# VH-VL binders against PAX-interacting protein 1 (PAXIP1): the designs that were tried, part 3

Target 1, 90 residues: PAX-interacting protein 1 (PAXIP1), of Bos taurus (Bovine) (a0jna8r94to183)
Amino acid sequence: ESCQIFFGITACLSQVSPEDRSALWAMLTFHGGGCQLNLNRKCTHLVVPEPKGEKYECALRRASIKIVTPDWVLDCISEKTRKDEALYHP

## First folded at step 1 (VH-VL)

Design l4 (framework fv_latikafusp)
Fold by ESMFold2-Fast, scan of step 1:
Structure l4 (fold): chain C 90 residues (1-90), chain A 122 residues (1-122), chain B 108 residues (1-108)
Amino acid sequence: as target 1 above (90 residues)
Amino acid sequence: EVQLVESGGSVVRPGGSLRLSCAASGFTFDDYGMSWVRQVPGKGLEWVSGINWNGGSTRYADAVKGRFTISRDSAKNSLYLQMNSLRAEDTALYYCARGYSDYDWLSYFDYWGQGTLVTVSS
Amino acid sequence: SYELTQPPSVSVSPGQTARITCSGDALPNQYAYWYQQKPGQAPVLVISKDTERPSGIPERFSGSSSGTMATLTISGAQVEDEADYYCQSADSSGTYVVFGGGTKLTVL
């Protein structure tokens, strides 16, 4: 069962409005993921709508962090499976 | 050219209040977040507060939270810092600086004013 | 709490290379920025995002970052480069702006 789509994921959110941030936070945590505002070595993913901002630039230097648009979160929930992050780079 | 001009610094007693102003020119004010950074004479820099481009988001250093209020006025291209319940440790030169990361919580400062001196003394 | 550590002073002769370091546990995941401050003057941004030199900053200024250490390098330091230099970053949460304690560069 797919209720834990994001189990094992720690996402950092960047460049999203406060209301979009709350929605994405809820989506990620309700499906088993973790969220934080800080970007550090615990992060597995950076969710950012555009290829800009200090967190985006920092994440580009870290091979361990996958960079995705919010659409990745939405599509994973819609299809009840983890989608390939490479298809969602901003 | 980009210019930031601070004013309002004065000598005040502990527990007093003071309002600092910063007049911005030479750029589109509403496109940028703004910050206040202070420096005790002869000492280092300390970030005080930041405000995003439209005034909808503000952040404060723990040392000033609950006592200081940052605000901006688009019509006047001005940044303000309302300082209440002032303490001796608030004595510093207060700089207006251009920069504050709205959503990322990261900031840097590409232009600074000359500063306005606040002295809190009993 | 979180601290960025700089040496209090660095001294070089004119034409020599000056290196100023900034150490902090969050630097692997946070950008470093560098500011120059001359006596009685406001700080000036000299290096942005670890390595980027803003327009108008002389080419002799460069920055780098590796692990928990960021470095400002002034190749062929000139007397006019004598100033206090501050690094700046964010704490590990990205919430607080943190400045290093500053380094006085003497060029004599």
Scores: ipSAE 0.000, ipTM 0.609, lowest interface PAE 11.8, mean pLDDT 86

Design l5 (framework fv_latikafusp)
Fold by ESMFold2-Fast, scan of step 1:
Structure l5 (fold): chain C 90 residues (1-90), chain A 122 residues (1-122), chain B 108 residues (1-108)
Amino acid sequence: as target 1 above (90 residues)
Amino acid sequence: EVQLVESGGSVVRPGGSLRLSCAASGFTFDDYGMSWVRQVPGKGLEWVSGINWNGGSTRYADAVKGRFTISRDSAKNSLYLQMNSLRAEDTALYYCARGLRYFDWLPYMDVWGQGTLVTVSS
Amino acid sequence: SYELTQPPSVSVSPGQTARITCSGDALPKQYAYWYQQKPGQAPVLVISKDSERPSGIPERFSGSSSGTMATLTISGAQVEDEADYYCQSADSSGTYVVFGGGTKLTVL
């Protein structure tokens, strides 16, 4: 079966192309995470490539939401471990 | 006072077109996403379409995709719904509603207008 | 297609507690919202984000959500609470706004 790298994570995606959104969604869910289009209190992470957009501005105001670039998702999978989100802030 | 006022509802034949308008006042219109929700008289609520605060993202219910277009005009503080290829099942009271501030998707509506009636009949 | 299921009607006597349920598979991941609609009037948001009461809504209204079920509770129901109540959420992806079929609350 797949690694459960993202177990307990609910990610919201922002500012990504439809192709990248589909790919990131699949990567997150295949490795045990959940995804949403809405940013709400049930989200643990916002995945956004650049520090812009309505979701990014909203997430900055909440300590409970980790803001990371797509590279965080890719590196977690390639290294088979959850990387420190602080290293991936856009 | 926060207000939303719909207009444009009328009787139209199947295959016809209508443009609904919603005039917003009492708040900073461009800070909020907006939605259209319809209700057949005596029946339940059905979400039709949503648009985010800057008009860059739109969403449509499957029943209206390809036929309806949601848009907004910040200079006029107005929301619109262009309805084409109307069908009998589009007959309903159409509400304008205010959604979340600064979000791409509209999870709820906190302020509603009074609605405008659209009747599609031969 | 994804649905939110509500009972079509609930009846209580004045002063009793009314409970209206809303079931949906996406509710573990998506917020529930509740609207009150009186005849001839537009809906009014009475509960936001599962359990938050908007400013101006009477304290007798409360909400909760657990697993696939959200509940609207009206403690000490009054005759003026007689209305249709709709739950609303989103599908699992958050792409579509979805309303429940509505519950007619009768206080008699």
Scores: ipSAE 0.007, ipTM 0.614, lowest interface PAE 10.6, mean pLDDT 86

Design l6 (framework fv_latikafusp)
Fold by ESMFold2-Fast, scan of step 1:
Structure l6 (fold): chain C 90 residues (1-90), chain A 126 residues (1-126), chain B 108 residues (1-108)
Amino acid sequence: as target 1 above (90 residues)
Amino acid sequence: EVQLVESGGSVVRPGGSLRLSCAASGFTFDDYGMSWVRQVPGKGLEWVSGINWNGGSTRYADAVKGRFTISRDSAKNSLYLQMNSLRAEDTALYYCARDVTYEYSGSYYETYFDYWGQGTLVTVSS
Amino acid sequence: SYELTQPPSVSVSPGQTARITCSGDALPKQYAYWYQQKPGQAPVLVISKDSERPSGIPERFSGSSSGTMATLTISGAQVEDEADYYCQSADSSGTYVVFGGGTKLTVL
């Protein structure tokens, strides 16, 4: 099944290894979300493991983007529900 | 007022070289990226190349990679396009455009053109 | 392969609403921009970031974007609006700037 856990989400990935990037991309898109490499106003989420990097600094200034660690993606899939992003700030 | 003035367009033989220039005025040149966009007379627009605000990052359309080089000179408020190994299909009006690009680490997030020059015609023929 | 598709032409009568579409797989992730080009003139930005109208652009121009389609709308088209209209966006990576093929608007 393709459960739509991430329906309506457009995620930008930052500071992740090539292995983790491929896995997170597949997880997000399989469950109804979108992914991109660039951060822009259509992004709803920034997935970043640590509170550093140029994308992280820019997302802090945009206010419209929720910033979460990769564990947010994993826990949403594991529990089959969208978890509160506030619990997953890096 | 923002002004962009292109020059350097000419008739050249296939395999030849040409350098285009764009003189910018009316704004802080180093606050903006710049691009070259071309248009075959009577046809559509095609993005050619872009350069970021400090010249540290450049982009090229696949059709021109390895043949064209974009550069900028902040002291002269000028943009350049060095065109080598010219082909008949490079025949076009070449526009200089001011680009608004949100960028970091070589990634581009928003690119659009708020001001354009009048264009300079390049004709490649034998 | 990341192409923006526009109809080659659209025709309306004066005072009617013109709609010009732009389709592309990256549009859910990337902004669309619209340019007007009249014969012998440089393009002019008429819509920015899907739906923002730059200063000096008549209020009859508006834009929207939903899914893989962006739309330029001219409400109450005037004969002076006859022009070629180009949409512009980027590929999914944001690296390459892409223009649509252009739409010739005729107001007769």
Scores: ipSAE 0.000, ipTM 0.578, lowest interface PAE 12.0, mean pLDDT 86

Design l7 (framework fv_latikafusp)
Fold by ESMFold2-Fast, scan of step 1:
Structure l7 (fold): chain C 90 residues (1-90), chain A 123 residues (1-123), chain B 108 residues (1-108)
Amino acid sequence: as target 1 above (90 residues)
Amino acid sequence: EVQLVESGGSVVRPGGSLRLSCAASGFTFDDYGMSWVRQVPGKGLEWVSGINWNGGSTRYADAVKGRFTISRDSAKNSLYLQMNSLRAEDTALYYCARSDYGEESYFYYMDVWGQGTLVTVSS
Amino acid sequence: SYELTQPPSVSVSPGQTARITCSGDALPKQYAYWYQQKPGQAPVLVISKDSERPSGIPERFSGSSSGTMATLTISGAQVEDEADYYCQSADSSGTYVVFGGGTKLTVL
């Protein structure tokens, strides 16, 4: 029953607690996504709870990277569909 | 303030083993990759090894591959370098460095450095 | 290529512009970083990502990169800028960290 909700997504995680990082990593990978901590050209999304940090500032300069809060990941799974990233900017 | 303190440097004979430690403080250790960089006294810098945030991925310079092992312990906020089959050319000051993440990089750069610990391999 | 090439030494008079070059085949694809090292001290990052100054680095320090060459420029060099300078980047795959051989800057 598990959907590939995050198929084609490579998410970079930033500014999250160790517990939240493990949970988000598991949620993203279980539903077909990839995760990394290094923000590079391979990334499609930056998951960050607040609009701060070096990764956030770098991602702002790259139109191809969608910046979202962890709630985006949770809501996509809850509703079994990709939510509009623009509604989840920190 | 962010600080890295290396220890474990000693005089060892060729073929011997040594373990270096680096104690990190002042930042969230598990959010950063870490590197070991060495410098022969009076010579230049040489990257030795790198490790990602959770220890799941490691990289080694060709000169040390198969002999050195990098590892980390999040509970102790510590980085380690296990050095086996030591050679005279491994004699150097070994720096621990915090490796920041870049936007378009598959390698690390070093924004914070420790003071270094001296390893001498001689008979 | 896996190698970064720097001149072994550069000399300049106080107040003059010092330029230190770094050449490498992977520089068109990989960022360059610059470190300053004074005797008995650990290196200090002075330029990040080709051209960005970290907090606390004097404005006289600047960097640029074009093709296979990166350049560290110190405008109006001061005696206190005497040090060894190292460029750092990566091989073409981005797997291995590579340092240049270092340049000794003398401010005469």
Scores: ipSAE 0.007, ipTM 0.594, lowest interface PAE 9.2, mean pLDDT 85

Design l8 (framework fv_latikafusp)
Fold by ESMFold2-Fast, scan of step 1:
Structure l8 (fold): chain C 90 residues (1-90), chain A 122 residues (1-122), chain B 108 residues (1-108)
Amino acid sequence: as target 1 above (90 residues)
Amino acid sequence: EVQLVESGGSVVRPGGSLRLSCAASGFTFDDYGMSWVRQVPGKGLEWVSGISWNGGSTRYADAVKGRFTISRDSAKNSLYLQMNSLRAEDTALYYCARESPYSYGFDAFDIWGQGTLVTVSS
Amino acid sequence: SYELTQPPSVSVSPGQTARITCSGDALPKQYAYWYQQKPGQAPVLVISKDSERPSGIPERFSGSSSGTMATLTISGAQVEDEADYYCQSADSSDTYVVFGGGTKLTVL
């Protein structure tokens, strides 16, 4: 069981409420990850609840960025392991 | 052959307007974000404006916000820059540049045109 | 407001290593890119995403980024490498594309 589940991850958050954004930010950073609101070339993940928005459309065309719902973050923490991102596509 | 060809540069008076065009050929235009980058003669490069591959997002340098409008036309494989309220400091060679695939106006530029000269003088 | 800082000039002898730096507070979160520009010509991308060399660029060109500083390295500089070199990145919010002020490389 490691506390650094998200070490090496830089997540961009999109289409989430201010409350959910704060919670996801805290969850990701507490477990070793980084967060930002802008989608740039250093992002490894886009966390978005629904398959919509310009950030979602941009990330679909970038092979280097994994697209996941907030449930991916929650399940990784709950199970203390990185879950397969492909199972969490919005 | 990948090519960008700018046109529309001219001599205009302060307060005037001008529209620059950039014709793209040799690649799938809609796969790429595009930007305008200018260079005052003898000076450095300055990013002016960028537009995403689908036209859904635009960005502007502070110096041109509210005066310049970037747009693209998929059917014509063309990029445009509408320049209003021109000032002496807008005098520069204006380059059309292609960004990496599926960007939204703020990435590297791998293909550049030859530039079109805009001179704002009285 | 946000700026990328480069030295205005760098001089090396043929065969020596040239190092051109680019400093900016957003570089930990943003990729750096490097361009070569010769008189009367459009810029040419020589390094992409901090350290990737585009096809056709000589292997003597390399790049790296650490913290707030990116570096372009030309190992065994040649006379034909004389040019102005510009770094480029973006601000922390991805609102602006920013170029450094440029560095004139002299190989003599």
Scores: ipSAE 0.013, ipTM 0.663, lowest interface PAE 8.2, mean pLDDT 87

Design l9 (framework fv_latikafusp)
Fold by ESMFold2-Fast, scan of step 1:
Structure l9 (fold): chain C 90 residues (1-90), chain A 122 residues (1-122), chain B 108 residues (1-108)
Amino acid sequence: as target 1 above (90 residues)
Amino acid sequence: EVQLVESGGSVVRPGGSLRLSCAASGFTFDDYGMSWVRQVPGKGLEWVSGINWNGGSTRYADAVKGRFTISRDSAKNSLYLQMNSLRAEDTALYYCARLGYKDWSTGYFDLWGQGTLVTVSS
Amino acid sequence: SYELTQPPSVSVSPGQTARITCSGDALPKQYAYWYQQKPGQAPVLVISKDSERPSGIPERFSGSSSGTMATLTISGAQVEDEADYYCQSADSSGTYVVFGGGTKLTVL
């Protein structure tokens, strides 16, 4: 009963267009999450549309970071619940 | 000029220890992750260890885990490799290399030193 | 154990196109990098991130990656391109740096 779907999440965005970046940023923050463009120790999630890139490569080295496509963000909002990240690995 | 200069390579007996050094110059040392890569003369390249820009993250190849320790000193613009319990198979030319990524302890290498030779022989 | 596989040698005549391949199961998810090493010298990065040519590298060098195979292409190979070439990537988890076994390119 609140719109805090992404409470406790700090997402890093990678390889998304400026248009999609703005939309994803708004979606994440409106529902209680934080987001940033730099991958650092504060990140819990990497949102990336395809399985390539410096940030993707780096996130694979850190077991604590969940790697998901933008569809994970969209489906969590659409279904009003946190979806299993394992189903959204690029 | 942008360069890396290794030193410390020597002939040591099995079970011995060595500390390798790498002096960086011509660039901002703290902007880069660093790595050690070795090569037996006439053979291929083998990654040994990596460290990120501030020393907060390190990675090691399975062959050297528990025996080697990578470290860095920002004030001296220097990278180190402490090698303990040396084995004959550690005989190689050891390169200091600069990672193309700042925050990572692994990656690709855009600058290499000339190497320092370590020989482990009875 | 994750491994990158390269042919041990490739031979071409001057002016012909040389192609060196690198195969590995993690290549769909990890970038490939290519290094040139001449006798007595340190390696030099010639291709970054599958296909990017670093500043100062001749335009005849190019790279590509598709599926589990990365390819270094030298169009119009010159005698000075004779060297050992190594591909490099990472394992599927990105934890370990992995080098291919190297390919000796002969131009004669």
Scores: ipSAE 0.006, ipTM 0.608, lowest interface PAE 13.0, mean pLDDT 86

Design m1 (framework fv_remtolumab_arm2)
Fold by ESMFold2-Fast, scan of step 1:
Structure m1 (fold): chain C 90 residues (1-90), chain A 122 residues (1-122), chain B 107 residues (1-107)
Amino acid sequence: as target 1 above (90 residues)
Amino acid sequence: EVQLVQSGAEVKKPGSSVKVSCKASGGTFSSYAIGWVRQAPGQGLEWMGGIIPIFGTADYAQKFQGRVTITADESTTTAYMELSGLTSDDTAVYYCARDEYYDSSGYPFDYWGQGTTVTVSS
Amino acid sequence: EIVLTQSPDFQSVTPKEKVTITCRASQSIGSSLHWYQQKPDQPPKLLIKYASQSFSGVPSRFSGSGSGTDFTLTINGLEAEDAGTYYCHQSSSLPYTFGPGTKVDIK
């Protein structure tokens, strides 16, 4: 019914604790998305809590990669819809 | 298949510079970092630095900072390592190798180029 | 910088014998230790990653173990094709470093 919120998304996670990484990974994949640790051209999104780190600096230079905080993932799930990424910049 | 192809052997004079190339497949270039490792005759392996090609982000070992520049060209899927101020101590085989270099925790070098011999002599 | 040391530096071994190579790190590196084989005039080849995981295509006679600061590579039943130099490599922190190598010759 609402289990494919992140279909077509490949997210890279950055600057999150191992616990938060595991939770975000599960949330994204359970709802149809893909996750990876390396930032590469397969990525559509970078999930990062703060505007810092090598992955953040790199993603800023790529228009094809949307940068969002973990709150974007949480709000998409709670509202059962894909929220506008522009509202979730770190 | 995964393949890294390096430029040919070079003979250089002391004080000059050398630029070695490493041609990777498009998939390697888009998903992996390229590291550079050298080996002097009869000696072990020494990491020089690495780059994430799609971002242009390079890191260098302290010993080579100021003399080494690592770059990448996405249009030709080729990484480069340029070493300046050459001395006889820089005579070595220079390898490029694929890794998932980023953050402080890296991955192994899973595939290696064939090596480029650089000889520094008068 | 994390320093890696290897023992022994040289080993001459009869075919089918068991070979053990050790690698010690100057500080804890978890399981971020990898083993390579290098044959004369060839680039290194990955054998074991993350202390104990075999890389694809590597013969089952090669195995790795250890964590923290002490690591071991074992070749159980050395074959003639196994002659070469073996290096450990840590990827726990930058700069990446390699051990000095262990040369294995076959009698």
Scores: ipSAE 0.006, ipTM 0.613, lowest interface PAE 9.3, mean pLDDT 85

Design m10 (framework fv_remtolumab_arm2)
Fold by ESMFold2-Fast, scan of step 1:
Structure m10 (fold): chain C 90 residues (1-90), chain A 123 residues (1-123), chain B 107 residues (1-107)
Amino acid sequence: as target 1 above (90 residues)
Amino acid sequence: EVQLVQSGAEVKKPGSSVKVSCKASGGTFSSYAIGWVRQAPGQGLEWMGGIIPIFGTADYAQKFQGRVTITADESTTTAYMELSGLTSDDTAVYYCARGGYDYEWSNYYMDVWGQGTTVTVSS
Amino acid sequence: EIVLTQSPDFQSVTPKEKVTITCRASQSIGSSLHWYQQKPDQPPKLLIKYASQSFSGVPSRFSGSGSGTDFTLTINGLEAEDAGTYYCHQSSSLPLTFGPGTKVDIK
């Protein structure tokens, strides 16, 4: 089954290997979220394992974008609820 | 060693569509970007869009949105670019290229290129 | 979209001379700038990635530098085989964009 845990979320992925990107993309979309390659105004979340990179620095300047590690995605799925993003800042 | 081989030259009428193929061999296909870049005679390079095959998600340059469709078939390791509503302004060489990167997928460089497919739109 | 500008648009150079090509971005792109060489009737070939990293197999006479908005490709001691058109390309954000190109001819 797909739960709609990530309904209304548009995530951009950063600083992850192609394998990790495909896994995270599948996890997010299977549970109702959207993903995209570019960081823009539509993004609600940046998923990044380390506090580095151009996307990370740009997202820091935007209050509307939540910055989380991949563990946020995993924990939301395992607990079937949206976890507080502030607990997952890299 | 990754190699990209494109389909042959096409001559098309205005208003028609063209679909160019790009067959990958010798390396990883699904997890890397395949970008499409065109070049009109005597002109520079223009990015049209790209796809990550494993995700099935394509991104397009705004100029081509609504006319271009980029797809990938993982079973045959082939990417496709279909352009509709052709005009003489679409006469160009069309290249596919694999997106390589050191740390960020969206920051990719294009290190492996197909040989190019010439598309001529004649009236 | 990010616009790239190259200078000069054309350069005719004697062999062994130093060639400098500049690329300017309309906004900061960090180090996400790549350089390509294209010869007639051939696809482009990657020379330099991420502003300053030489791609494998590229002769050491090619080097890149810069960050933010201002970037330079240098050919230190032009050889006959270096004739071609040189393009910069940014990958900082979508859509990806290329500069207009700099044509390098040999006298």
Scores: ipSAE 0.014, ipTM 0.612, lowest interface PAE 8.0, mean pLDDT 85

Design m11 (framework fv_remtolumab_arm2)
Fold by ESMFold2-Fast, scan of step 1:
Structure m11 (fold): chain C 90 residues (1-90), chain A 121 residues (1-121), chain B 107 residues (1-107)
Amino acid sequence: as target 1 above (90 residues)
Amino acid sequence: EVQLVQSGAEVKKPGSSVKVSCKASGGTFSSYAIGWVRQAPGQGLEWMGGIIPIFGTADYAQKFQGRVTITADESTTTAYMELSGLTSDDTAVYYCARDLEYSSSGWFDPWGQGTTVTVSS
Amino acid sequence: EIVLTQSPDFQSVTPKEKVTITCRASQSIGSYLHWYQQKPDQPPKLLIKYASQSFSGVPSRFSGSGSGTDFTLTINGLEAEDAGTYYCHQSSSLPYTFGPGTKVDIK
């Protein structure tokens, strides 16, 4: 319960179902991260299951935003460490 | 090949508001930021703020916070900058410019042609 | 906010000579500094991005260097068309800021 895997991370979610969105939001915030609906300068990560959508296209053009699939969130929690984002690009 | 075309010159009275438009053509509008920069006569460049249309959220320089509103309409590929509470100190040429890497690393290209706003009684 | 200063304020140069313009930042900005040229009654035009990377279509006589707090724009072999005002711009943090400008005239 003291695990802060996502401390310092602000994630924006894209192209996920309402149920998956709620689950991912809870997972990120329970482990110290922040979530928001809009992609803006505060975002460090975009969590998106497929390489499509306007948020994906926008984030792809920014070096400051890491683009990952939901599996990155799940694997970070299961292994209790931040996994290399490059391995989780959609 | 992207171009930015701004609305025409405006003459305004003190205390009024002005809204300048910036229409983009040729290329993707939604995923690139649009910044607003002004230049008073004989003076240098001053950044006012910017927006990435897909985000719908703008950032402003503190000096203009509360007086400036930057918006974008994706359907018409047009960005807007509205400045309220005008004084003679707001007499300037106002430019829009595309920011390819917004937030901390961006440069501006291309620029609109500029809109002259004159505030006089 | 990050303050940028430029030197010199004004420079009058003979064609074909070398021009050096300096930009200094009040705190370290890495390589997040860009150079623009502005001619009378025209918008600025990008010359150099990220301190040293030439923008496409810009003549090779323009070059940039520096990192941290000290940056230089060099015009090696000034041409008549290069008359104008040169501005540095930092994008390391918001708000973005510009230097006060250096006016280059040709005689």
Scores: ipSAE 0.006, ipTM 0.613, lowest interface PAE 9.7, mean pLDDT 85

Design m2 (framework fv_remtolumab_arm2)
Fold by ESMFold2-Fast, scan of step 1:
Structure m2 (fold): chain C 90 residues (1-90), chain A 121 residues (1-121), chain B 107 residues (1-107)
Amino acid sequence: as target 1 above (90 residues)
Amino acid sequence: EVQLVQSGAEVKKPGSSVKVSCKASGGTFSSYAIGWVRQAPGQGLEWMGGIIPIFGTADYAQKFQGRVTITADESTTTAYMELSGLTSDDTAVYYCAREGSYDWGDYFDYWGQGTTVTVSS
Amino acid sequence: EIVLTQSPDFQSVTPKEKVTITCRASQSIGSSLHWYQQKPDQPPKLLIKYASQSFSGVPSRFSGSGSGTDFTLTINGLEAEDAGTYYCHQSSSLPLTFGPGTKVDIK
């Protein structure tokens, strides 16, 4: 039984190592979310460990995109609930 | 240098279908969205839909829903747009265009040369 | 569907003059507005992205400004090669939409 914690979420990953990217991708998709490499209109979330980079700067200009650290993904899974994104801004 | 090369002009009968190809070279294919935009003679630009090849996820403008199918083949770095139920209103130049930069993009940074589709009886 | 309106529809300009093209959105789109140039029998070419950022290789005479619902493309010192149709495009919401175009001709 998998939880659909991330149902309706399309996440873009930024500045994450290849190993961590694969793990985060698997975590997000196993729990019903989607992932992509480029940041575009379809994205609901940007997962980025530090407040830097072009994706971070672009997401700051769009209110529709939630910016979170990888810890948001981990804590959502650990607690089996969608945590408030505002608490996980890098 | 990114380049998008489209298939050649088509002349079709009403009620038939057409499939246009868009081959990408240079740059990264799989993670960028490829959009399809058409332009009727003497008229403006109309977005039809787009696809993100790495996911196979396609979006369509409501006007074309049920008539258009957008696909991509990562092994040949080629995107396709198939439009069925053709009428004279579908006479247009059809463009493929790449959506944006790697980090962010809903703008179209590189365009194919266009494919003229003429629908006549 | 977000509707984009452009003005003027047509402008005939003497070389070296300043050209101003306006694009208005039916609702706020932030800075998700892009400008393209199209010449006869050619595909559109990106000029300005996200309201004000020049695309690589675009001459400095082209500039964009605006946010929300009102946007402007300026050509400061029109050259003969700039004759064409200019389109705005919004990427704030699906479906993606374009303005009707502004045709710029040289006198």
Scores: ipSAE 0.013, ipTM 0.662, lowest interface PAE 7.6, mean pLDDT 86

